# Designs tried in a protein design chat: VH-VL binders against Protein TIC 22, chloroplastic (TIC22). Part 8

Target 1, 202 residues: Protein TIC 22, chloroplastic (TIC22), of Pisum sativum (Garden pea) (Lathyrus oleraceus) (q9zst9)
Amino acid sequence: ATLTPNHVAKSLAGTSVYTVSNSDNEFVLMSDAEGAKSIGLLCFRQEDAEAFLAQVRSRKKEFRGGAKVVPITLDQVYMLKVEGIAFRFLPDPVQIKNALELRAANRGSFDGVPVFQSDLLVVKKKNKRYCPVYFSKEDLEYELSKVSRSSKGVGVSQHIMVGSFEDVLKKMELSEKSSGWEDLVFIPPGKKHSQHMQEVIA

## First folded at step 20 (VH-VL)

Design k82 (from k79 with heavy chain L34I)
Fold by OpenDDE, fold request of step 21:
Structure k82 (fold): chain C 202 residues (1-202), chain A 120 residues (1-120), chain B 107 residues (1-107)
Amino acid sequence: as target 1 above (202 residues)
Amino acid sequence: EVQLVQSGAEVKKPGESLKISCKGSGYSFTDYWIGWVRQMPGKGLDWIGIIYPGDSNTRYSPSFQGQVTMSVDKSITTAYLQWNSLKASDTAMYYCARRGWMFGDYFDYWGQGTLVTVSS
Amino acid sequence: DIQMTQSPSSLSASVGDRVTITCRASQGISNWLAWYQQKPEKAPKSLIYYASQRQSGVPSRFSGSGSGTDFTLTISSLQPEDFATYYCQQYNSYPYTFGQGTKLEIK
């Protein structure tokens, strides 16, 4: 059996994203280029959501009075089943830059939300193994500096792997128990690894 | 340095049993998976399966399920691939390889291979 | 099972040439693709993982690209030591499967 949605959701606990809601606490939606689908925007930075709010207010008079930025956690987002609405993540541009720097290919763009991982940060707690996954390269590097004698630079970067959050989620959904993919824990940006792990394992 | 050292070449007859070995060193043996790959003479690579030395959990390709058995001895950081009854069609080079986590879910380090020849 | 098809099966090139090998998956595999190099009578060596990331120690002349179903391995300037057989492998879903291989020979 593949990993359950509840298991995947649990691995996402604690990470907040930001969206825009109207006065009725409904998602403010964008139309796709074809006008066929409604898109909900989820920003990893609050400032990006604020910018989106400003745009909505400038373009649509109906949202000038009651629209606001609202935080929502990734586990809640993952469990959302809204008919006719597709959600799109807007990543942190700093992390996009970091991801592009780590990539072997001189790609001018990164598709999706970057996540960072290192096998050196796999830990065992209460006789269970956990693989931390970071939304921030800086957070991962900080943790690596604790386990490696090399604090910064090329020596640390060789142990960092990067990919898209969307790919990881899809892979988790296809994976079975005891494959190692059930042991992933997503670390919220700016949160200490030790603190988050304590909260998740408790 | 990460190393996987495999046992020497084997010459067997059909119906005989065989157990080949793969010894890991230079890393935490119980924290990574060991995979096995078959390469028939002059042919490509066939994924056999993987085993996690930490708990001996296994995953086999359907094509190899019931045909071979993967096992480990953690005390000597060694993985094994065994046949209960060899066939001529089992003649091939067999590689062990290390598999990591998440984005490392590929074979990053390989053994030198063990040649198995089965003939009457 | 996911089928991996490489193209071409073989090719000849000269030192200094730009070489491109393609790999196609029978279904979407996101970026869960690896490339390996195998020289005669030697074990395979890891080159690229997650479609475009180089394994540590792999020269910069090797690069991977693509996503979904179509992938490419590129050698920007072929060196004498690069003549070998190359394999792609998907690790999106079990069982993991390899391409049939591409033999790169000296012209």
Scores: ipSAE 0.922, ipTM 0.961, lowest interface PAE 0.5, mean pLDDT 94
Fold by OpenDDE, look of step 20:
Structure k82 (fold): chain C 202 residues (1-202), chain A 120 residues (1-120), chain B 107 residues (1-107)
Amino acid sequence: as target 1 above (202 residues)
Amino acid sequence: EVQLVQSGAEVKKPGESLKISCKGSGYSFTDYWIGWVRQMPGKGLDWIGIIYPGDSNTRYSPSFQGQVTMSVDKSITTAYLQWNSLKASDTAMYYCARRGWMFGDYFDYWGQGTLVTVSS
Amino acid sequence: DIQMTQSPSSLSASVGDRVTITCRASQGISNWLAWYQQKPEKAPKSLIYYASQRQSGVPSRFSGSGSGTDFTLTISSLQPEDFATYYCQQYNSYPYTFGQGTKLEIK
């Protein structure tokens, strides 16, 4: 059996993103480029959400009154997705830059929200595996510095893998319970690995 | 240095049993999946399956399910692929390979291969 | 099962040439694609993972691109040691499957 939505959601617990809501606390949805689907925008930075709010106010008069930026956790977002609400994530530009640097593919763009991972940070506790996934390269590097003599530079970077959050979610949804993908734990930006892992394991 | 060293070439007859080995070193053996790949003479690569040495969880290709058995001996950091009854069609090179996690869910290190020849 | 189709099956090129090998998946596999190099009588060697990430130690002349169903391996300037057979592999969903291979020969 594939991973349950609840399992996936649990792995996302603790990470906050930002969106815009109306006066009724409903998410402001935008039409996609094709006009066929309503999509909610989620920002990893509050400032980006503020910018989005300004745009919404300028374009949609009905949202001028009472519209505000609100935080929401990724696990909640995922559950809404399961219910049929489509979301688009606006990634942190800093992390986009980090991702592009790691890829060294001379690509000018990165599709999706960057997430970072290292096999060196996979941990086992009480016969259970945990594979931390980071939204911040800096957070991952900090953890790597604890387990490796090399704290910075090429030596550390070679142990960092990068991909899109969207791909990871899809992969989790397609994966069986015994595949290892059930072991993923998304580390909230700015949160210490040890603290978050303790919360997850507890 | 990560290394996978496989057992030597095998010459067998149809109906015989066989167990080939893959010894891992230079890394934590129980923290990475081990996969097996078949390559028939002059042909491409066939994904057989993967096993996690830590708990012996396995995933087989449907094409190889029931045809081979993967196992491990953690005490000597060795993975095994075995046949209960070989067929001529099992003649091939067999590679073991290490599989990483997430984005590294590909075969990053390979054994040198074990040639299995089955003929009457 | 997801079928991986490589093109061409074989090609001849000269040292210094730019070479492109393509791999097509029968269904979307996002970026879960790896490329391997295999020389005669040798085990495969990993080159690219997650469609475009180079394995440690792989020369910069090797690059991967693409997403979804269509992927490309590019060698910007062929070196003598690059003549080999190349395989793509999807690891989006089980069973993981390989392309049929592309043999790169010396012209």
Scores: ipSAE 0.886, ipTM 0.941, lowest interface PAE 0.5, mean pLDDT 93
Fold by OpenDDE, last read:
Order: C-alpha cells, then sequence, then structure tokens
Structure k82 (fold): chain C 202 residues (1-202), chain A 120 residues (1-120), chain B 107 residues (1-107)
C-alpha cells in the first residue's frame, strides 16, 4: 500500500507558510491562467505574502479592508490539497539561488520549491530511521558541519542533493511503506534538527 | 572509498542452487540499500530488486519475485542473491549496486559483477 | 510497468562531436531519472541523477535535461573514453526500469 495522505501530512508538520485571507478568514483564491480552477498562493516568506496582499488590495476593492497575511502549516495545506484545493507555492528566492548553485545543469530557473537532502543526515532514533529534508540549504549545511570533517565549502556541498518539493510529495504518494520514502521528515526553516526531531518523535 | 566487491564467476547446471555475494565497504552498510541488476549476454539492464540491510526489507521486481532471494549478513557487510533452482535462462551478469535516499534513490556505486553461466 | 525507450539504439560519432541520446517514459516520471555509462566488460557507472544532476566526478561535458516523459543525455564534446553503452533508468515507480540502451561507437 502507498503512503496515506495522513502520513505525508505528518511528515510536513511544523513548517509554516503564508497566505492571504479575507475579512471572513477565508483564503484568497485566484483563477488559473485558464480560468478553470481556483488556486491559493502560498509563500515561504512572510514578506512575499505581504507583497501579494498589497497586489490583491490594489486589484480588488473588496479586499482593501480586512484582508491580512496569515500563517498556515504545510500539513494543513496538504490536507486541503487532498480535499481538492489547488495551491501554488512561491519559494524563497534565496533557496532558489542555492538550488541553482548546486545544480550542474546551468539552468536559469528552478521549477518548484527547493528542498535539500543528504544521506549523511539519515538518523535512527528509537529503532526507527528518519531522513530529514530541509527547506533551507543553510540549515542542512549547519547540520552537516556537525557530522562531517568539513564545515563549509565544496566539501560539504558534494553531499547535498536538491530537488523539487512538489516532486518529493508526488513520489511519496506513489511510494510504499517499506521503500524508505515513509521516513522523510521535513525540517522547518530556521529550526534546529534536534529540536524538530524531538517534537516529531514525541 | 565506497566499494562493492562481488564473488567470482559461477558455472552451474540447471536445477542447481546458487548464492552469490556482494561485500560493501567504505560506508555504513546498514544505512543504504543494496540493489541487484541482471544483464543477459548482449542485452540491457534488468532491475531485480533492492534490500535494506538495516532491517532486511526487500522489494522485488514482479518479474523476479519468487525467482530469486535477496538477503544480507550485516556482521560482514555482505549482501546475497540466491537461486534455489537455476535455469539456463538465468545465464547472465549480475551486478550489485548501492542505493541511497530520496534524490539518491538510484544506483550510485556498482560492484564489478558476477558472471553466472547455467548450461547442461 | 513504466517502459523506457531510448533513441537511438546505436550511433556512430567522432571525437569532438556533440552527441544527444533521448529517453522517453511511457508515463510521467517527474525528474526521477538516472543515466548510466557502461563500457565493455565493465560495470555500469552512474552519470546523472534526478534528470540533470551530475554524479560526483563526472565530467562537465555530460549533461542531462528534461522532465516528465522526455529526457536527454548530452555529451558536448565526445572524448575517446566516452565510447560506451548508455542507459536511462526511471525510479519514479516500482519496478524501476531501464531503457534498452544506446551504444555509442567510434565512427
Amino acid sequence: as target 1 above (202 residues)
Amino acid sequence: EVQLVQSGAEVKKPGESLKISCKGSGYSFTDYWIGWVRQMPGKGLDWIGIIYPGDSNTRYSPSFQGQVTMSVDKSITTAYLQWNSLKASDTAMYYCARRGWMFGDYFDYWGQGTLVTVSS
Amino acid sequence: DIQMTQSPSSLSASVGDRVTITCRASQGISNWLAWYQQKPEKAPKSLIYYASQRQSGVPSRFSGSGSGTDFTLTISSLQPEDFATYYCQQYNSYPYTFGQGTKLEIK
């Protein structure tokens, strides 16, 4: 059996993103390019959400009063997605830059939200294995510096893999419980690995 | 340095049993998967399956399910592929390879291969 | 099962040439694609993973591109040591499957 939505959601617990809500505390949705679907915009940075709010206010008079930026956790977002609400993520441009630097393809753009991973950070706790996935390259590097001889530079970067958060989610949904994909734990930006792991295991 | 060293070539007859080995070194053996790949003479690569030495969990290709058995001995960091009854059609080169996590869910390091010849 | 189809099955080229090999998946596999190089009587060697990321130690003349169903391996300037058989492999869904291979020979 493939991983359940609840399992996937649990792996996403603790990571906050930001969106815009109206005066009724409803998410502001926008139409896709084709006008067929309503899509919610989710930002990994609050400042990006604020910018979005400003745009919404400028374009839609009904949102000039009462609209605000609100945080929502990724696990909640994922469950909404499962319920049929479509979302588009606006990644942290810093992490996009980091991803592009790591990627050897010399592509000018990165499609999706970058996530970073290293096999060196796979851990076992209470006889269960965990593979941490980082939204921040800097956070991953910090953890690698504790387990590797090299604290920074090329020596550390060679152990970092990067890909799309969206791809990872899709892969998880297709994977079975014995594949290792069930062991992923997404580390919130700026949060210490040890602290988050304690919260997840508890 | 990560290394996978496989056992030597085998010449067998149909109906005989066989167990070939793949010894890992230079890394934490129990933290990575070991996969097996078949290559028939003059042909391409066939994915057999993977095993996680940490808990011996396995995943087989449907084509190889019940035909071969993957196992490990963690104490000597060795993975095994075995047949209970060989067929002539089992004649091939067999490679073991290391598989990592997530984006590393591919074969990054390979053994040198074990040639298995089954003939009457 | 996901079928991987490589094109061409074989090609001849000269040192210095730009070479392109294509791999097509029977269904979408996102970026879960790897490329391997195999020289005669040798084990395969990993070249590219996650569609476009080079394995450590792989020369920069090797590059991978594509997403979804269509993928490409490119050798910008063929070197003598690059004559080999190349395989793509999807690791999106079990069972993982390889392309039939592309044999790159000296012209």
Scores: ipSAE 0.916, ipTM 0.959, lowest interface PAE 0.5, mean pLDDT 93
Fold by ESMFold2, last read:
Structure k82 (fold): chain C 202 residues (1-202), chain A 120 residues (1-120), chain B 107 residues (1-107)
Amino acid sequence: as target 1 above (202 residues)
Amino acid sequence: EVQLVQSGAEVKKPGESLKISCKGSGYSFTDYWIGWVRQMPGKGLDWIGIIYPGDSNTRYSPSFQGQVTMSVDKSITTAYLQWNSLKASDTAMYYCARRGWMFGDYFDYWGQGTLVTVSS
Amino acid sequence: DIQMTQSPSSLSASVGDRVTITCRASQGISNWLAWYQQKPEKAPKSLIYYASQRQSGVPSRFSGSGSGTDFTLTISSLQPEDFATYYCQQYNSYPYTFGQGTKLEIK
């Protein structure tokens, strides 16, 4: 009755993150802080993955010249996690800043990868409703500025909710069909929801 | 402005049927869920369930399953809560409320309530 | 069903006081928690969603904190209009159960 892993993965289609692979096209894993587990680093920005590559090269000689930054989609990441591979996300710091600004900034930290949603944006396609979920606050603001009832500027932000991507995924996994949680669609940074939904819906 | 306007107070006898209403306005009625909440006299809030006007799908709390029926008429943007045979223990205030998506999967707007009194 | 337990059941306070109300879930609910305010003879009003986010138009003296199983609603400087009953609600798993309520009274 709960959503299948394949259904959750489909909602994530089209969004890329970046990691480091070795010359054998194997993901570079790091020991956790205790040295007990191997963990892969997934960066929302390519430049952060390049910085990670530089650290990997200084740590392990076998990665000289053969290691590289590679993209991987979030739907593939999700399926690898189901198979037991541990990953840690490195969010875009601009989106962390955006998340803190929407919350009371006095706390000074945001746990996890921020995702953004608006209570004003429900998209109807082929007699079904979908909730677009954004990794970029700016992309959501752009879409809200085009809605007939939305005002421009900071007034648009009062209709934006933010929370943890990890919390959303966990709740999707616990949710049943007909709950609305089956109809979330994650929008890649830099894409319009109409373009993305045309590509991934039916 | 989102508004939920409920039908007026009801005084009924045990065994009678009853259907109370909740009319939504100021938003796209079929884009959001309607939930129902019971508040017994001097007590807290009980989650009855939710209905999605877009497809009429329902989810009831186990304690209310089979005790009450939720329905909608989307042509007049109205949700209903219905009893086939009222009991004295059904005496309570009944609220409808709007449920949103994802982070908004709580009750953001509430109706004014309908007081139902069941006594002989 | 996830049981939500509020503490205290009632509380007396004066205008200007700092007030805290707690809500404990019988199992982990991440951040899927809302707080409501209800005045006598009125419908509940949403205050906080997603554990810590203020609903639009809610005064900044209201704040929510916590995650997992233990949550707190704080009113930093109590105003006369804040005397009401406060409810938490989990929205992690159906049924989306409420706490039993905390009645905040004037001294």
Scores: ipSAE 0.836, ipTM 0.923, lowest interface PAE 0.7, mean pLDDT 88

Design k82 (from k79 with heavy chain L34I)
Fold by ESMFold2, look of step 20:
Structure k82 (fold): chain C 202 residues (1-202), chain A 120 residues (1-120), chain B 107 residues (1-107)
Amino acid sequence: as target 1 above (202 residues)
Amino acid sequence: EVQLVQSGAEVKKPGESLKISCKGSGYSFTDYWIGWVRQMPGKGLDWIGIIYPGDSNTRYSPSFQGQVTMSVDKSITTAYLQWNSLKASDTAMYYCARRGWMFGDYFDYWGQGTLVTVSS
Amino acid sequence: DIQMTQSPSSLSASVGDRVTITCRASQGISNWLAWYQQKPEKAPKSLIYYASQRQSGVPSRFSGSGSGTDFTLTISSLQPEDFATYYCQQYNSYPYTFGQGTKLEIK
């Protein structure tokens, strides 16, 4: 048996993204790049969702007075995806830049939402091990500086791996217990992993 | 520095039992998986399986299920691969390797190998 | 099981050449692919993980690319120490199967 949707969703608890809703609390949809499908936009930065709201208001009179930016947690987003609702993420541009810098030999756009990990960080709680997964490279660098005496920057970055959040979720869905993929914990931006583990793991 | 040191070469007859070892050092042994890989003479690499020293849980390739047993003794940071009854076709080099987490699910550190020769 | 097919099975090249080795998966594996180098009588050595990322200490002349089912390992300027057998391995789903290998020989 693969990991349940509820288990995957629990690993995502605590991280908010932002979207635009109308006055009826319905998500404002946009056409995809091809113009054929309606898709919800989920921004990792609130200011990007505010910019999207401003654009929507300038083009559609019905949204000018009633539309608003609302938060939604990634665990809720995941469960809506399971229900078949389509979303597109708008990542934090700083984290895209961080991801591209780590992959300098393969310059180009970064596909998907970057997540950061280090093999030097395995978190223990109640005799169990977890792999903390970061949306913010800076948060991971902070935790690495506490474990290593290397200075910030190049020395710390040598221990950082980066890849696609979407790839990680897909592999979690294919994985079974005792694979290690059941013990990933996604760390919200701005939180220490120890604080988050206390709030999420009993 | 991460090191995996395997037991020495073995010469056996068909039907005999064998247990080979892989001792890990330079890292937290219970935080990472140990995998086993077979390489038959002049051939490529075959994934045997993995074991998690933290709880001794295992996953085998279907072609090796029931053919070998993986185990660990975490008190001496050692993993084992064991046969109850060797066959001539078990003649191969056997490697242990460390497996990490998530993006690191590949084999980043390898033992030197243990040559097992099974002949009458 | 996911089958990994490497091409070519053997290849001859000269120092300084640009070399490419391909690996094809029997089904989609996203970016969950690693490359290894094995010299005679030695254990394999990790080169590339997550399809395109170099392991620490691996020279920049080694690069990986591709996603899904089709992957390549490129050596931009072949050096004498690069003559070896190269293996790909998928780590998308168990068992984490290897390709059959590509032997890179001196021409």
Scores: ipSAE 0.815, ipTM 0.905, lowest interface PAE 0.8, mean pLDDT 87
Fold by OpenDDE, last read:
Structure k82 (fold): chain C 202 residues (1-202), chain A 120 residues (1-120), chain B 107 residues (1-107)
Amino acid sequence: as target 1 above (202 residues)
Amino acid sequence: EVQLVQSGAEVKKPGESLKISCKGSGYSFTDYWIGWVRQMPGKGLDWIGIIYPGDSNTRYSPSFQGQVTMSVDKSITTAYLQWNSLKASDTAMYYCARRGWMFGDYFDYWGQGTLVTVSS
Amino acid sequence: DIQMTQSPSSLSASVGDRVTITCRASQGISNWLAWYQQKPEKAPKSLIYYASQRQSGVPSRFSGSGSGTDFTLTISSLQPEDFATYYCQQYNSYPYTFGQGTKLEIK
């Protein structure tokens, strides 16, 4: 059996994103390019959500005064998605830059939300495996500096792998138990690894 | 330096049992997966499966399920691939390789290979 | 199972040439694709992972591109040591599968 939605959601616990809601606390939705689907925008930065709110207010009079930025956790978002709501993530541009720098050989656009990972940070606690996945490159680098004697810079970067959050989620949904993909734990930006891991393992 | 060193070439007859080895060094053996790949003479690469030395969890290709058995002895950082009854069709080069996690879920380091020849 | 089809099966080229090898998956595999190089009587060597990321120590002349079902390995300027067989591998879903290989020979 593949990983359950609940398992995937649990791995996402603790990470907040921001969206825009109307006066009735409903998601302000955008139409897709084809007009067939409604898409909720989820921002990794509050400031980006604020910018989106400003745009909504400028374009639609009905949202003037009633719309607001609302935080929501990724696990909650994921469960909503399972219920048939389509969401689009707006990544932190700083992390996009970081991802592109790591991919220096193939300079182009980065599709999706960057997530960073290193095999060196895989840990065992209470006879369970955990593979931390970071939304912040800086957070990952900080943790690597603690476990590796290698100097900061090129030496640390070679142990960092980057990919899209969306790909990871899809992969998890397709993965079976005991494949290793059940062991992923997403680390919220700015949160200490040790603190988050304690909360998740508890 | 990460190294995987495999056991020497084997010459066997059909029906015989065989166990080949792959010793890892230069890294934490129990923190990475070990995979096995078959390459028949003059042919491409066949994914056999993977094993995690930390808990001996395994994943086999359906084509190899029940045909081979992967195991490990973590005390000597060694992985094994074994047959209970060899067939002529098992003649091939067998590679072990290290597999990481997530984006590293590919074979980043390879053993030198073990040639297995099965003939009557 | 996901079938990986490489094209071409064999290719002849000269030193300095730009070479492209393609790999097609029978279904979408996102970016979960790796490329390997195998020289005669040697073990495979990792080149690219996650479709476009170079393995540490791999020369910059090697690059990977593509997403979904179609992927490409490019050697910008072929060197004498690059004549070998190349394999793609998907790791999107079990069982992981390899392409049939592309043999790059000297012209």
Scores: ipSAE 0.918, ipTM 0.958, lowest interface PAE 0.5, mean pLDDT 94
Fold by ESMFold2, fold request of step 21:
Structure k82 (fold): chain C 202 residues (1-202), chain A 120 residues (1-120), chain B 107 residues (1-107)
Amino acid sequence: as target 1 above (202 residues)
Amino acid sequence: EVQLVQSGAEVKKPGESLKISCKGSGYSFTDYWIGWVRQMPGKGLDWIGIIYPGDSNTRYSPSFQGQVTMSVDKSITTAYLQWNSLKASDTAMYYCARRGWMFGDYFDYWGQGTLVTVSS
Amino acid sequence: DIQMTQSPSSLSASVGDRVTITCRASQGISNWLAWYQQKPEKAPKSLIYYASQRQSGVPSRFSGSGSGTDFTLTISSLQPEDFATYYCQQYNSYPYTFGQGTKLEIK
């Protein structure tokens, strides 16, 4: 009785990532590190997808006339992954830097897409509690600044936890109802949690 | 300041009932889980289970299912662990602890413990 | 149930030593691992969560590392107050089992 793929996908609604498609609306694929299979690139920043498009156009004449950056929501990406389509995320480098600054010593790199959470932020809506999960540390810091007058950026960070989006998804898939993992809500960059939750959980 | 304050030590006989308490303060009691942990004399830690004060939902370790009952009283921010019929093998220290969300799904704050001694 | 095996079960060390304690899971637990310190007749205290993140107020000499099945707790320069029993706990799947503990004693 673990959470279904549709349940996990619903928690991801509203967050867009960007990839490159050809003129036939097929995703442009690249080889993985070993060259064993093709994998799509999903950028958290549109700017990075535009840079990827420029690189694709420079290498292959067939893409010059019709390749484009397209948005895709994370819930759609998740369902494609469940159906066997492979993607690799390119995270926002600012958020990678934010994640490295929060980690304890003894590690030199951050693996995966950072997500941020605070142990101080639990949101009640319609008599249920939800844990908002952020892709932007800055958005979480903004919400935490409403909690205390002493929240001045650096002091706020002591209440911020960070980890891998991929780890969180895997654990959600292993989790049962009533564990709290069914009540995670991922907040799109630049969006207030109250607005997003009104749209998603109503 | 988050605090979990447990009821005092208990000396009981086999077959008696017992209900020990864990009072939470310094945080929103209904926003976090309370977990219970057993430590038998000279031994390690055994995860008993968790209860969510928000809806009283429980999850027990298979080895404790049917052996104890967890409950809460939200109005006094108190969680309980209860036995209907104690056995000598229930002699242990019992801790309550707070469990958070997602990355915080471990025990961040602990009560001081309640020693339960069951002897004839 | 996921079994957590700590090594060593006990060890003696001197103030100033670098100490490592290991914890192995019987199956993959990603990074869902916490470390606790327990002194005699006291409740456990959280040290590390998510394999490598220090709990607030925990001295920087404590660090955690590893992922998957093999994890370590490192104390970079042992202090007198660090002599205690250390437990790991997985929180990947219920029940959230603990390791058997590692007792750290003064040599």
Scores: ipSAE 0.840, ipTM 0.925, lowest interface PAE 0.7, mean pLDDT 88
Fold by OpenDDE, fold request of step 21:
Structure k82 (fold): chain C 202 residues (1-202), chain A 120 residues (1-120), chain B 107 residues (1-107)
Amino acid sequence: as target 1 above (202 residues)
Amino acid sequence: EVQLVQSGAEVKKPGESLKISCKGSGYSFTDYWIGWVRQMPGKGLDWIGIIYPGDSNTRYSPSFQGQVTMSVDKSITTAYLQWNSLKASDTAMYYCARRGWMFGDYFDYWGQGTLVTVSS
Amino acid sequence: DIQMTQSPSSLSASVGDRVTITCRASQGISNWLAWYQQKPEKAPKSLIYYASQRQSGVPSRFSGSGSGTDFTLTISSLQPEDFATYYCQQYNSYPYTFGQGTKLEIK
């Protein structure tokens, strides 16, 4: 059996993203590139969501009043996805740059939301191993500096792997229990690893 | 330095049992998976399965399920692959390899291989 | 099971040549693809993971590209030590499977 939606959602707990809602607290949806499906925009930065709100207000009179930027956690977003709502993530440009820096071979574009991981940061809690996943390279580097002699540089970067959040989610959905993919814990940006792990595992 | 050192070549007869070993060093043995790969003479690579030394959880390829058994002795950082009854068709090179987490869910380090020859 | 098909099965090239090996998955595997190099009588060596990420210590002349079903390993300028057999492997879903291999020989 593959991982349950609830399990995946739990791993995403605590990370906030931002979207635009109308006066009825409904997500403002936009058409996809093909115009076939309505999707919600989720921003990893509040400022990007604010910019989006401004655009919506300028283009659609109906949203000039009552529309606002609202935070939503990724676990909630994931459950909405399970219910059939499609979303597009707008990543933090800083993290895109970080991802591209790590991927020396594919300079120019990164598809999706970058997430960072290091096997050196695998932790054991309650006789179980957990693999933290970071939305912020800086957060990961900070944690690595605690377990290694070097805080930055080539010596540290060689232990950092990067990929898309979307790929990871899809992989989790396809993975079975005891594969290791059930043991991922996504660390919210700016949150201490130890604190978050205690909250999620407890 | 990460190293996986496998046991020496084996020459066996059909019906005999065999247990080959793979010793890991230079890393936290219980934090990584150990995988096994078969390579028949002159052929490609076959994924056998993986085992997590931390809890001895295993996952086998359906093709190898029930044909081999993976095990670990974490006290000596050693993984094992065993047959209860060898067949001539088991003749192959067997590699152990380390598997990590997430994006590291591939084989980043390999043992030197153990040649198993089964003949009457 | 996901089938991995490499092309070509074998090729001959000269030192300095640009070499391209392709790997096709029978279904979408996102970026969960690795490339390995195996020299005769030696164990495989990891080259690329997650479709395009170089393993530590791997020369920059090796690069991986692609996503979904079609992937490519490129050697920008072939060196004498690069003559070997190359394998792709998907790790999108169990059982993980390898391509049949591509033997790169000296022309």
Scores: ipSAE 0.918, ipTM 0.960, lowest interface PAE 0.5, mean pLDDT 93

